Miniprotein binders against q9sl92. Designs and how they scored, part 9

Target 1, 330 residues: q9sl92
Amino acid sequence: AMESDASCSLVLCGKSSVETEVAKGLKNKNSLKLPDNTKVSLILESEAKNLVKDDDNSFNLSLFMNSIITHRFGRFLIWSPRLSSTHDVVSHNFSELPVGSVCVTDIQFKGRGRTKNVWESPKGCLMYSFTLEMEDGRVVPLIQYVVSLAVTEAVKDVCDKKGLPYIDVKIKWPNDLYVNGLKVGGILCTSTYRSKKFNVSVGVGLNVDNGQPTTCLNAVLKGMAPESNLLKREEILGAFFHKFEKFFDLFMDQGFKSLEELYYRTWLHSEQRVIVEDKVEDQVVQNVVTIQGLTSSGYLLAVGDDNQMYELHPDGNSFDFFKGLVRRKI
Below, E stands for the ipSAE of ESMFold2; O stands for the ipSAE of OpenDDE; V2 stands for 0.75 times the mean of E and O plus 0.25 times the DockQ between their complexes.

## First folded at step 5 (miniprotein)

Design d7c (at its last look DockQ between E and O 0.01; V2 from the best seeds 0.00; counts 0 for: pae O 8.4 > 1.5, placed apart)
Fold by ESMFold2, look of step 5:
Structure d7c (fold): chain B 330 residues (1-330), chain A 104 residues (1-104)
Amino acid sequence: as target 1 above (330 residues)
Amino acid sequence: SPDQIRELADQLRELVDEFQRAVENGDMDRARELLLEIFRLAWRILDLARELGDPELLRIAYELIWLAFDFLYAIRQGDLDRAQEILQDMRELADRLLELVQES
């Protein structure tokens, strides 16, 4: 699957002198490690100009960093033109990196999905992972919904600023992004509990300018406005961090309730009717429920024919998360 | 539609009036509840602006959203003078929403 003697170069780039000094410290200590015995070469952005091939449409570090006005997220960037997993970079090195650091690659040849399948991210995909900390484990699962909303709003924000028609990116619960019935992206959140905090790593893949495996945002845009300027990965990532930082602050202050109405207007499941199978006295009984939203725990809230409220859970065995849903009375 | 814009403008004015009273009374719990309602209203205005493709309505929606974030920051810092400026700016946004209905 993976070559044990593989090596990679990680380019470190900071928004300001503070982050640049962190990058120098990391390089001097050679402190970043990857799984599977991958050798790592740390390169400062100032050094990389002469060492990295100009591979047309490579991620533009300066364009991204010039767009960043955040206080925490996106201020320290790790980039490689080709990388096995952006998620592994930030998660395995969580304690060494400033919280909010982001890893970006142009091509990923090992992507962790929810089923742990091996997949490759072609050029033109926006592939990134970043970190955050939380203290309350009860709300950690909700962060994936905040991230999903920030992605969809970032796309809309870039379209707004460029005078483009909106690309209607929808959320398929819990962590997939769709356009016109086709998947264009996904979110992966992992966490560990250490030193009385939850260390959360977030991976995002978004099909911005790749023609495969499904569709991409620029293909949709060309169909709507053939002569329009196209979306750039750097613009979307910058907009993402601006939206995410604000949404995260609001989420931490007032809970997910503050974002719910915007989220429900973006997801695919408003008023969706689903069939749930219950086991009653060793009998299988089918019930129809109507999705109402999310519970405080981050599962689906539904109402049954009896006007009672239920929490819907995936069974964990189905390939499709919506198959095998079970209900629990609230 | 013009009726939707008028309804949102009326709701914004009422929320800002309640918000101002809560801040003047030092009722910060009520102020935080009203701020939540202002965010919800701003999200609805944003959705309407996107549906209509109206650039001025879109600008008003974004301005309201950022004013709500600025208010959250001002309260965290205890800056009541800035909070009062934000309330006045929100009232002016409600006036601009009503003007859009008259101009259509």
Scores: ipSAE 0.069, ipTM 0.605, lowest interface PAE 7.2, mean pLDDT 82
Fold by OpenDDE base, look of step 5:
Structure d7c (fold): chain B 330 residues (1-330), chain A 104 residues (1-104)
Amino acid sequence: as target 1 above (330 residues)
Amino acid sequence: SPDQIRELADQLRELVDEFQRAVENGDMDRARELLLEIFRLAWRILDLARELGDPELLRIAYELIWLAFDFLYAIRQGDLDRAQEILQDMRELADRLLELVQES
């Protein structure tokens, strides 16, 4: 059986001459690699015009690149019709890519689930990963909240610009996105410390047009406005980078406090009562606390019935972060 | 005290090794328990680093806390490859912590 040498094709796109020259340099050196040593074929956007079949389901590179007016984020794009992971592309090649580079795919597949089954993402999902650098390790854990907020505001911005009803995307702490009580997205951040900086890779999945496994933004939109123009992945991604760049600049200048109010308006956990387990004299005691916000370290801040403030830590016994919390007195 | 940080660094390195073994063996229940202990230890290091005003210890502790969350998320998503990458990063941070504490 010919093991089909599943060559991965990566299309390199640059917003300006600077990023275009980077794309040419990467292609000429063949410098981009995948962790599994999958054979990578690098293609420039200018060469890809003959390879992209006008499949209505493919990510429209020109639409996205024409929307980008950012200074740092989303100006260098890697697209593939099918990838194992967008996160692997940006994280493994972090040093070769401009900071703020984004990888997007139409279909993401993972070969190694617990069941050895190949998982393939449904078409219509927006799956992307991008890079950023941070110097202050104290605030690195907060970046996932900035990303979550930028996604929620990007969806609103696209709805507003298109004259559509707002889709109220909410944040489920720490890193999930919900609409009408259903999960529509998730965020994964990873970091490595190199050259006195945190190299952060940010992965986002958002159900835009894929009706499975839960719901998508366009299904919600059709329910509110049946005759409306649908949201495009390219529009949301463009709006995301515009929101994210702004929020990142505010975050780096003023800290998370500048975004905190908007975050608390957007999350699901305002005044949520949670049961926490304390160990008192080798006995497990359950206490009820009320979520008040986030601590400076990015943990849940809660108040007990004793009016004491607590930082909530995951107990790790539960996959549900809210079922497995331990309170720490502040 | 410097001695307390040394003890915590040694404990952290041992826990990361046990965590690696649990992940490699597919013992996800044990891996979760160990990850929690790593998380608690990282917080203790963070508190001590704040008290000492050591920016490098602060960075390591925050990164470990971050990686612990990322690991839990990767496991929830069934992303074992990502979980292994995170584990490797945690190992490197634990080694770096030991180096810093030995130089002090």
Scores: ipSAE 0.013, ipTM 0.265, lowest interface PAE 8.4, mean pLDDT 83
ESMFold2 (binder alone), look of step 5: mean pLDDT 80; pTM 0.761

Design d7d (at its last look DockQ between E and O 0.01; V2 from the best seeds 0.00; counts 0 for: pae O 8.6 > 1.5, placed apart)
Fold by OpenDDE base, look of step 5:
Structure d7d (fold): chain B 330 residues (1-330), chain A 104 residues (1-104)
Amino acid sequence: as target 1 above (330 residues)
Amino acid sequence: SPDQIRELADQLRELVDEFQRAVENGDMDRARQLLLEIFRLAWRILDLARELGDPELLRIAYELFELAFDFLEAIRQGDLDRAQEILQDMRELADRLLELVQES
């Protein structure tokens, strides 16, 4: 039985000469590794042109790289037709990759959600992970909200540039993306502290052209404009990095306050009434509170019927994240 | 104060051990309650670490909080193997917090 040596192919792409030399250096040293010790084959973009048949379903490297005009994010790309996890690629190789490097795959078969749900992403899903550095650990939890905003604004930007009706992607706190009440995406952030910095790995999944398991952006678009040109994963990813770089700069300079108004217009939770459970004298008391926003720490801020402000923490008891919140009096 | 972090880290260790026992006994209701308490403690440790402004303490507290979130999600998905791995990592981080607070 030929044990199919399941070698993972990683195609390395650089926007400029600087990132291209990094790609050559990584290939020559064979420096990139996977956590499971899967054999990695490193291929340069210039070599891959002979390997990538025009499969209309593959991520178009040239289309994406030609769209990138950012200074820090998305300038170094790792693509694979099939990966266990884009997040594992960028997190495990964080020190070898330029800051802002992105890994993209067409099919992810062991995708790390926050949950070990082996989310096999079907073809047509945009699955990517990228790296960033932060110095202030107090604001690292807020980066997931900046990412969520950048995805929602990227989809609008692509629709606008293509003359399409806007797809109104909404944020379900803390890290889910919804269209018309259906989940279409999710965000995962992980961090490690090294060399006096937080090394943050950001994973995003977005249903662009996969009609299963819920819906996708192109299905919504076809319902609004049947004769319209479809959204491409490459266009959304390019627009994402342009929005994210801008929002990240605003966030690092002025804090999350500069993005709060846009966040509250984009999320699902404006004036939402939720039931929170409190323990008073060993009795569980249910209280109704109204969501007002986020605290400075990045938790839900709510007001009680007593006009007292509360910070809401996720309660692990509820399958519905909003049915199981614990209130803390501020 | 560093002493408050020590107390919370000790409580977190105890809750992690109780959670493991609850899972082993098949007491999923108790396991869910303990999960919430673990999450609350991880958050409170992170808040105190932010107030103290110690970068190393803040690092560990943040990693612990992220693990507590991942733990919640592993339990929601019924991935008990992952939940156990995360609990072990949380225990190790609680130990590191205790070490740092003892050196301060």
Scores: ipSAE 0.013, ipTM 0.295, lowest interface PAE 8.6, mean pLDDT 82
Fold by ESMFold2, look of step 5:
Structure d7d (fold): chain B 330 residues (1-330), chain A 104 residues (1-104)
Amino acid sequence: as target 1 above (330 residues)
Amino acid sequence: SPDQIRELADQLRELVDEFQRAVENGDMDRARQLLLEIFRLAWRILDLARELGDPELLRIAYELFELAFDFLEAIRQGDLDRAQEILQDMRELADRLLELVQES
């Protein structure tokens, strides 16, 4: 009988010589770590080219890097064929990595036995996490909406470039992505405060080319245009960083108001009427409200038939927008 | 439709004229306000182009976005000469919108 320990290999890839020198430094110091004391081996892309074959349908590092036209985001990439969590890689190593670094994996499976709190990511799913910094904590919660917009527009931009019919990815507030009533993705943002800056880590899962039983973007596309070229994870990720960098710059300069009109056209909730249920001394009280938008803090703003304003928080409520019901939690 | 495209061209011309006045007067707050309206116009053009499946209108929308981001950077740097070049390019986009009406 033998015992085995978890280990993983992380391939480091830079867009230019500046990022390549960072990768060499990280490898020489062996400075990256993971939770649960998983042993990490760092490999430069130049060392791994004979180990990653184009034939095995792995994430194509050169295709992605050739697509990058950004100045900050996506220029340093960490890849592994299989990881427990791309989010853990960038968040636990935030200070060691260039800001804007991205971690991508082909398969994600965090904490065998903790699956209900983790996005499972079979091969074909675009699963990535990246980092950014912000100084103003009041607007940090809004970054998830900027990210969701960048994802939805990146999909449309790739369709534009390829002459494909549009896949209209919609946002279910606060952080889910839907197409044709089915979930195709999700966004997770976490932050820590250090040295007067917020260190923000963003995780995204998007079902691009997964196998059954889940739906994915290429399944939708095949139904619309059976003989079309299919979407590639690398192209969507490149388009995402192009859009996100521009949206982030606009957001930081002009605030969320600069993106708000697009957000309300992309989400599922404009003028939606819902019933807000509350239990008062074991009695159900129901109020009908109409969703108006977001507060300046990023919570749902609604108005009741009594003209009272409601601010609905994701941490204090259970939302079933398809049944039109919001239940307040104890 | 031709009426929608002409409306967009008229709006772009009006915004370019307001940009020119703001830049000439050194009114950077006004220029930033007008930039938000340019982004909203670019979204309307993109939405129409996607609805119609019109590749030239798509190119105009994407070019307008690139010009709007370049203008934001020029304003951040106080580069008024670059801002004037961008305004001329935006006027040329308005002319291209009108050409689409004539080709219908």
Scores: ipSAE 0.493, ipTM 0.792, lowest interface PAE 2.5, mean pLDDT 83
ESMFold2 (binder alone), look of step 5: mean pLDDT 80; pTM 0.758

Design f0g (at its last look DockQ between E and O 0.63; V2 from the best seeds 0.00; counts 0 for: pae E 9.2 > 1.5)
Fold by ESMFold2, look of step 5:
Structure f0g (fold): chain B 330 residues (1-330), chain A 81 residues (1-81)
Amino acid sequence: as target 1 above (330 residues)
Amino acid sequence: STKVEITFKGESPEALWEAIERVYELAEKLGAEVTIVFDGSTVKVTVEGLPKELADRIAEEARKIAEKYGLKVEVKIEVEK
C-alpha cells in the first residue's frame, strides 16, 4: 500500500460541561489516533474560528448541539471540514471517546463503502459515524435496521416540524435509503469484540443538499414546494439521535420485534414478488415468492406459491430480478 | 509474534456468526487477543499475539471452518518484529 504524509484537524465539541471536560482532556493528552502516517491535530470548538468560518458550507456546530436533547448519543461531537473517513475516527478511538460520540465531516473522500468501494462526497451530504456498545452478537447486525429507521423517521420529523411536505424516504434492504427510485443514502456498521462487549461503529451518508451525483432531499423538496425552507444537515442529525436513542432503548428492551411494524411501513419490500431459484437434486426449480418481512436473523422472509417459507439473501439488484440459492436455517 | 487477519464472506449470517464464535473459542484456548469487524456482509477477524506456528494453526482452522459452513475465506498473516 502507498504511504502518504496525511494530516487532519479534528474539532471537539461537547453538549455540556461534562463533555467539554472530556474534550479538554483529549486535546491535552493528544490522545486520538488515525491509521499510520496520519497526523492528528485536536482543536477545541472555542479555538476553531478559522476552520469553521472559511469553509462556506461548514457544519454548524452550535446549531447541532443546540438541537441535542439526548442522554447518551450525539453529546460529544468531532468535526473536520474534510476527512478520509468519519468511521476511522470513531472506530480507532472507541476506548478514548465517550460511547455515543459522533464524528461529522463536510467532505469525505475515501469512505469505506459496503462493497469495499471508495466513494467521495460533495459538500451538502450529511456524513457521520457514531458509537454504541452491545453484548449479544446475534442481534448486532440488526442495528443497521434500527439506524436506517431512525434516519427515515428523522427526515419525517424535521419536515413535519418545519411545515414541509413529507419526503418519502424508503429503505432498500439491507442498508440503502432511496427516494423516487434513486439512492440518497447508505449505512455501514462495523464492530470489534473486546472484554465480552461489542464496540459498534455506525457510519451514515445521506444526500441532504448536494447537487449530484444522484438526487438529494433538498432537490426533492424544491420540486414539491419551491419556496419552502430547505433541510439542514444539523437539524436532521439532531432529529436522528432523538429517534435513534428512543428506538435503541426499545430495541434493547423488547428486541427488534418492537420496531418491525414501523420498519415494514418504511421499506420497499412489502408484498414484493420475486423469482427464487433453488436446486432440487440436479434440477433448477424456479418459484415465485412474496416478501413477508425479516427472519429472526435479519434476512428476508418470503412465502412461495408452493406454501413453503424461504430465507432470501441480498445481491446488487436482487429485488428486480432474483437468481441464487435459497438457504434454510440450520 | 503475529497478526492474523481472517475474512469470512458468505450468504448466511448464521454461518458467519458460527464461524466467528468458533474462531473466538480457538483463540481464547490459545490465549490470543481477538477483534471482530463486520460491515453487514463481510466479517473480518483479527487474532494477535501468537507465535508463527500457532498463527498458521489458526489460519488452517479458519479454512476448515469456512469449508464446513460454505463460506469464502481469506487469511493474511503478518509477522511482527
Scores: ipSAE 0.011, ipTM 0.412, lowest interface PAE 9.2, mean pLDDT 78
Fold by OpenDDE base, look of step 5:
Structure f0g (fold): chain B 330 residues (1-330), chain A 81 residues (1-81)
Amino acid sequence: as target 1 above (330 residues)
Amino acid sequence: STKVEITFKGESPEALWEAIERVYELAEKLGAEVTIVFDGSTVKVTVEGLPKELADRIAEEARKIAEKYGLKVEVKIEVEK
């Protein structure tokens, strides 16, 4: 049986006339491509209203687009009901899309993670990727922390506006999101350097309404407030871009230092003692260090019992970043 | 034209970054097109538009840089016909 090359539908949405004309231009040229040569069908938001059955579980384009008041981020939206990877859409079409364009999907079946693991994200997950440009490559690794922080603050902002109890989303270094010790999300950043600019693609996954495989925000919320209105993916994504634009501006103007205090209040690693393995000749020596923060390069900064400062590097062999740390004396 | 794909792997992003900068500076000096892909653990530097002799030189410099910084390096040289 020829598996019918299931055409991937991409719905193009613009916040204003400018982004809407970009959407029309992309459709007319059929310029958007996927890396696997999957047949892409480009549909304008105005045309999609007749195609999208009111599936209560689909991403509400109008709700999201009406919430966006940003200047740069989230003003051009690509939505798909089912997609291999939002990250592949934005990264492969970076030059064709406005900077700050976002791709969202209801179902991601080949999601890229840091470990090359293929993640299937069922309905109820907020799966999105967006683009940004940076000039200073030294701070590009820090963007994942700005994104992590913007997600955590976006969830708080939505809870606050809805009169809900705060869901305390924490950061597990380098790029995971946790609630009550369970993973609820993760961030992937990739960058391509061309023409003296870093083209950064940022992928985010957040379990909003899917309790599998760990938990979701709405399950945590129901545990705290059973009669509460649930969080919507559109609300969180809108709040994310508002927080992210603000944090990105602060980061670009003042550096990550302007966000450090909030980051350290939000992460899991304050004063954490970790075992690092030093290879001294043919012997593995275990040393205990205490995490103090991040270095300017975005590594874990730790202090030894010798009061020496160390930068902690992942050994590249462990999937658990805290089990495969090598210390470098600063 | 010869395409050089250099993959650096290492524990130190400073070392990765210094390796990238040096390859980029060399490639820019040679008038080559450089693409750098960073995934947070691996850096893939692609250098295009070089004659084979200059591609071989970039590959050799990339190996020296990797050795200097304790990085793993994979070099692929593809001759575009």
Scores: ipSAE 0.029, ipTM 0.536, lowest interface PAE 3.8, mean pLDDT 84
ESMFold2 (binder alone), look of step 5: mean pLDDT 81; pTM 0.764

Design f0h (at its last look DockQ between E and O 0.62; V2 from the best seeds 0.00; counts 0 for: pae E 10.4 > 1.5, pTM E .779 < .8)
Fold by ESMFold2, look of step 5:
Structure f0h (fold): chain B 330 residues (1-330), chain A 82 residues (1-82)
Amino acid sequence: as target 1 above (330 residues)
Amino acid sequence: STKVEITFKGESPEALWEAIERVYELAEKLGAEVTIVITYDGKVKVTVEGLPKELADRIAEEARKIAEKYGLKVEVKIEVEK
């Protein structure tokens, strides 16, 4: 609803001449659309001086592009100082954009998408969305776990390269990121199927340097090393694409099993005991189960005290793993 | 022309995938534009556009048959577009 009265500017930036020619083509055709017919202005990077503020928190396009060493992902960037949804930009324009394109914004607004509540981000949050293609629908749901792993490994890699203390970002299944028991980010995947390929759009939010909430990576870093150099969103995003491209190749070649050991080291659920509620006819029964890992479908595998195996499915309205209660039956 | 929105709901990813594939192939053979939005909360929305009403009704009927076959819940909405 708020989107129907808005306009926005999208700055297009390419890593090489190939992506630069795509950007010029998109601008000349005015090819990109947003939902609710939001008015869109396409701007080449060379024309973007009007949008760059003289403050340190604007996303630095040159810093990001100089960091990119990937062959597929992150080579075409769309940036705006304010957007309703980076995910909408890449998902609604999938066919017009090079696969692997990324949209980044400094501020993303609260709003309602067509399928799900959007992510709210204050300035300082790394908010981005990018695209990929897959062919095998049986493994498409597992991509969200590859993405979450790439985020956690990217943060570690940047800290290591800068000689900083490691920030131990953990994964809360299925799509949340945590530090010290507090949420610092999340992942959203959607896909479309066309011409025997899945067009996958991935949205990520990560609290790198937000003034609010009090939980962000730089706040944790200040607590550990008060005089350290702070993390930059551009460095994290560059490291993300480096890690993700390698993990994606391994995932596509050898399946999620190839990443599973590393994933289980970073998630919060190893040996977690959970009470699951099951409705049998008109009765509610409770069973205690211990989480073992992921099924081949990407749901939770657990074993009960009865030594029976359980598959646990998320209910976005009903999950409360901190209370140890899952209200939907297995 | 019409816009058909089909929402499948279920706990089996394999069943949801089969439903998506079958609706997509049928709609493509009929010359429709198909957009499929998958969220990983057990819901799939398929949008089929560009069919005359008679073919839109046939897609809707096929979607219901697919849902029954695979044990999925389904909602279908048909809008006539200008």
Scores: ipSAE 0.005, ipTM 0.378, lowest interface PAE 10.4, mean pLDDT 78
Fold by OpenDDE base, look of step 5:
Structure f0h (fold): chain B 330 residues (1-330), chain A 82 residues (1-82)
Amino acid sequence: as target 1 above (330 residues)
Amino acid sequence: STKVEITFKGESPEALWEAIERVYELAEKLGAEVTIVITYDGKVKVTVEGLPKELADRIAEEARKIAEKYGLKVEVKIEVEK
């Protein structure tokens, strides 16, 4: 039996009349496509009432849309109960979607990590991708740090508003999120340069309520406060866009320097000693360097025992980002 | 039409960017459609479409020269649409 390629349902939601008219236009034209030619069914939020069974585990569109007070980000939402990749939806349809559009799914079954590993996100994971535009290509690599920081601050903001203990989400450079030494999330950015602009697609995965494969925010929260109200994916996503819009505006106005102090308080790498392998005359030499921060290009800045400053670059071959570092003298 | 897929890989973001800009400028001058995909793993994929084979081969050759000049790894795929 050929498993019928299950038609992908995309529910289109607009915060205001402007985004709602965009949703109607996209549905009427049937303009949204997936890169694998999967059959797409476009549904407006107003029509989706019969598709959203009151399964307590589906993403609550109304809860999220009512929380959004941003000017640019998260005002146009695409939701699917099951999707190959949120990133593929926003990147492949970038020209058809408002800038700052977000795609969310309950289950992602072809999620692309950096390592080509196809991961299936279990139910309870917050999987989303959104779009932004940038003009300066030199700072495009830094956007992943702004995103990572916005996720960590969003989790704190939700905990604060709920009177919960803070979950200490830390950044593992370049794009991983950790709690208590366990990976709970990751960021993937891709950009397409077209018409003198960078069309950036940002993918985020965050383990909110999925206990596998590592841990989740709600498991950590239960460990600290057993009787506490759990974190909702919708609340974190709403808080994320509020933090991200603020940080993006600061980043675009003042550069990453405005966020560095908060980033260095949030990352795992302050004064970390790392071994870097240099090739000197066909010999591999191991050098120890101490991480000091980020360079203006967004690489790790480190100091050698020689007091020379180095920029650390990933070799792009190692799964262990710290084992595959190459140093460049700056 | 001939599609040229150029993948640059290197450690220097400046070198990657300069390589991309040069390929883009060349492709724009030739009236080609250019798509640049930057992945944050240090890979850049430049896709150039809408060129005749002769111009596609020229872009591929220039991309190799650019890669060599900047110390980048390059992979070039040329697909001729029939």
Scores: ipSAE 0.027, ipTM 0.399, lowest interface PAE 4.5, mean pLDDT 83
ESMFold2 (binder alone), look of step 5: mean pLDDT 79; pTM 0.741

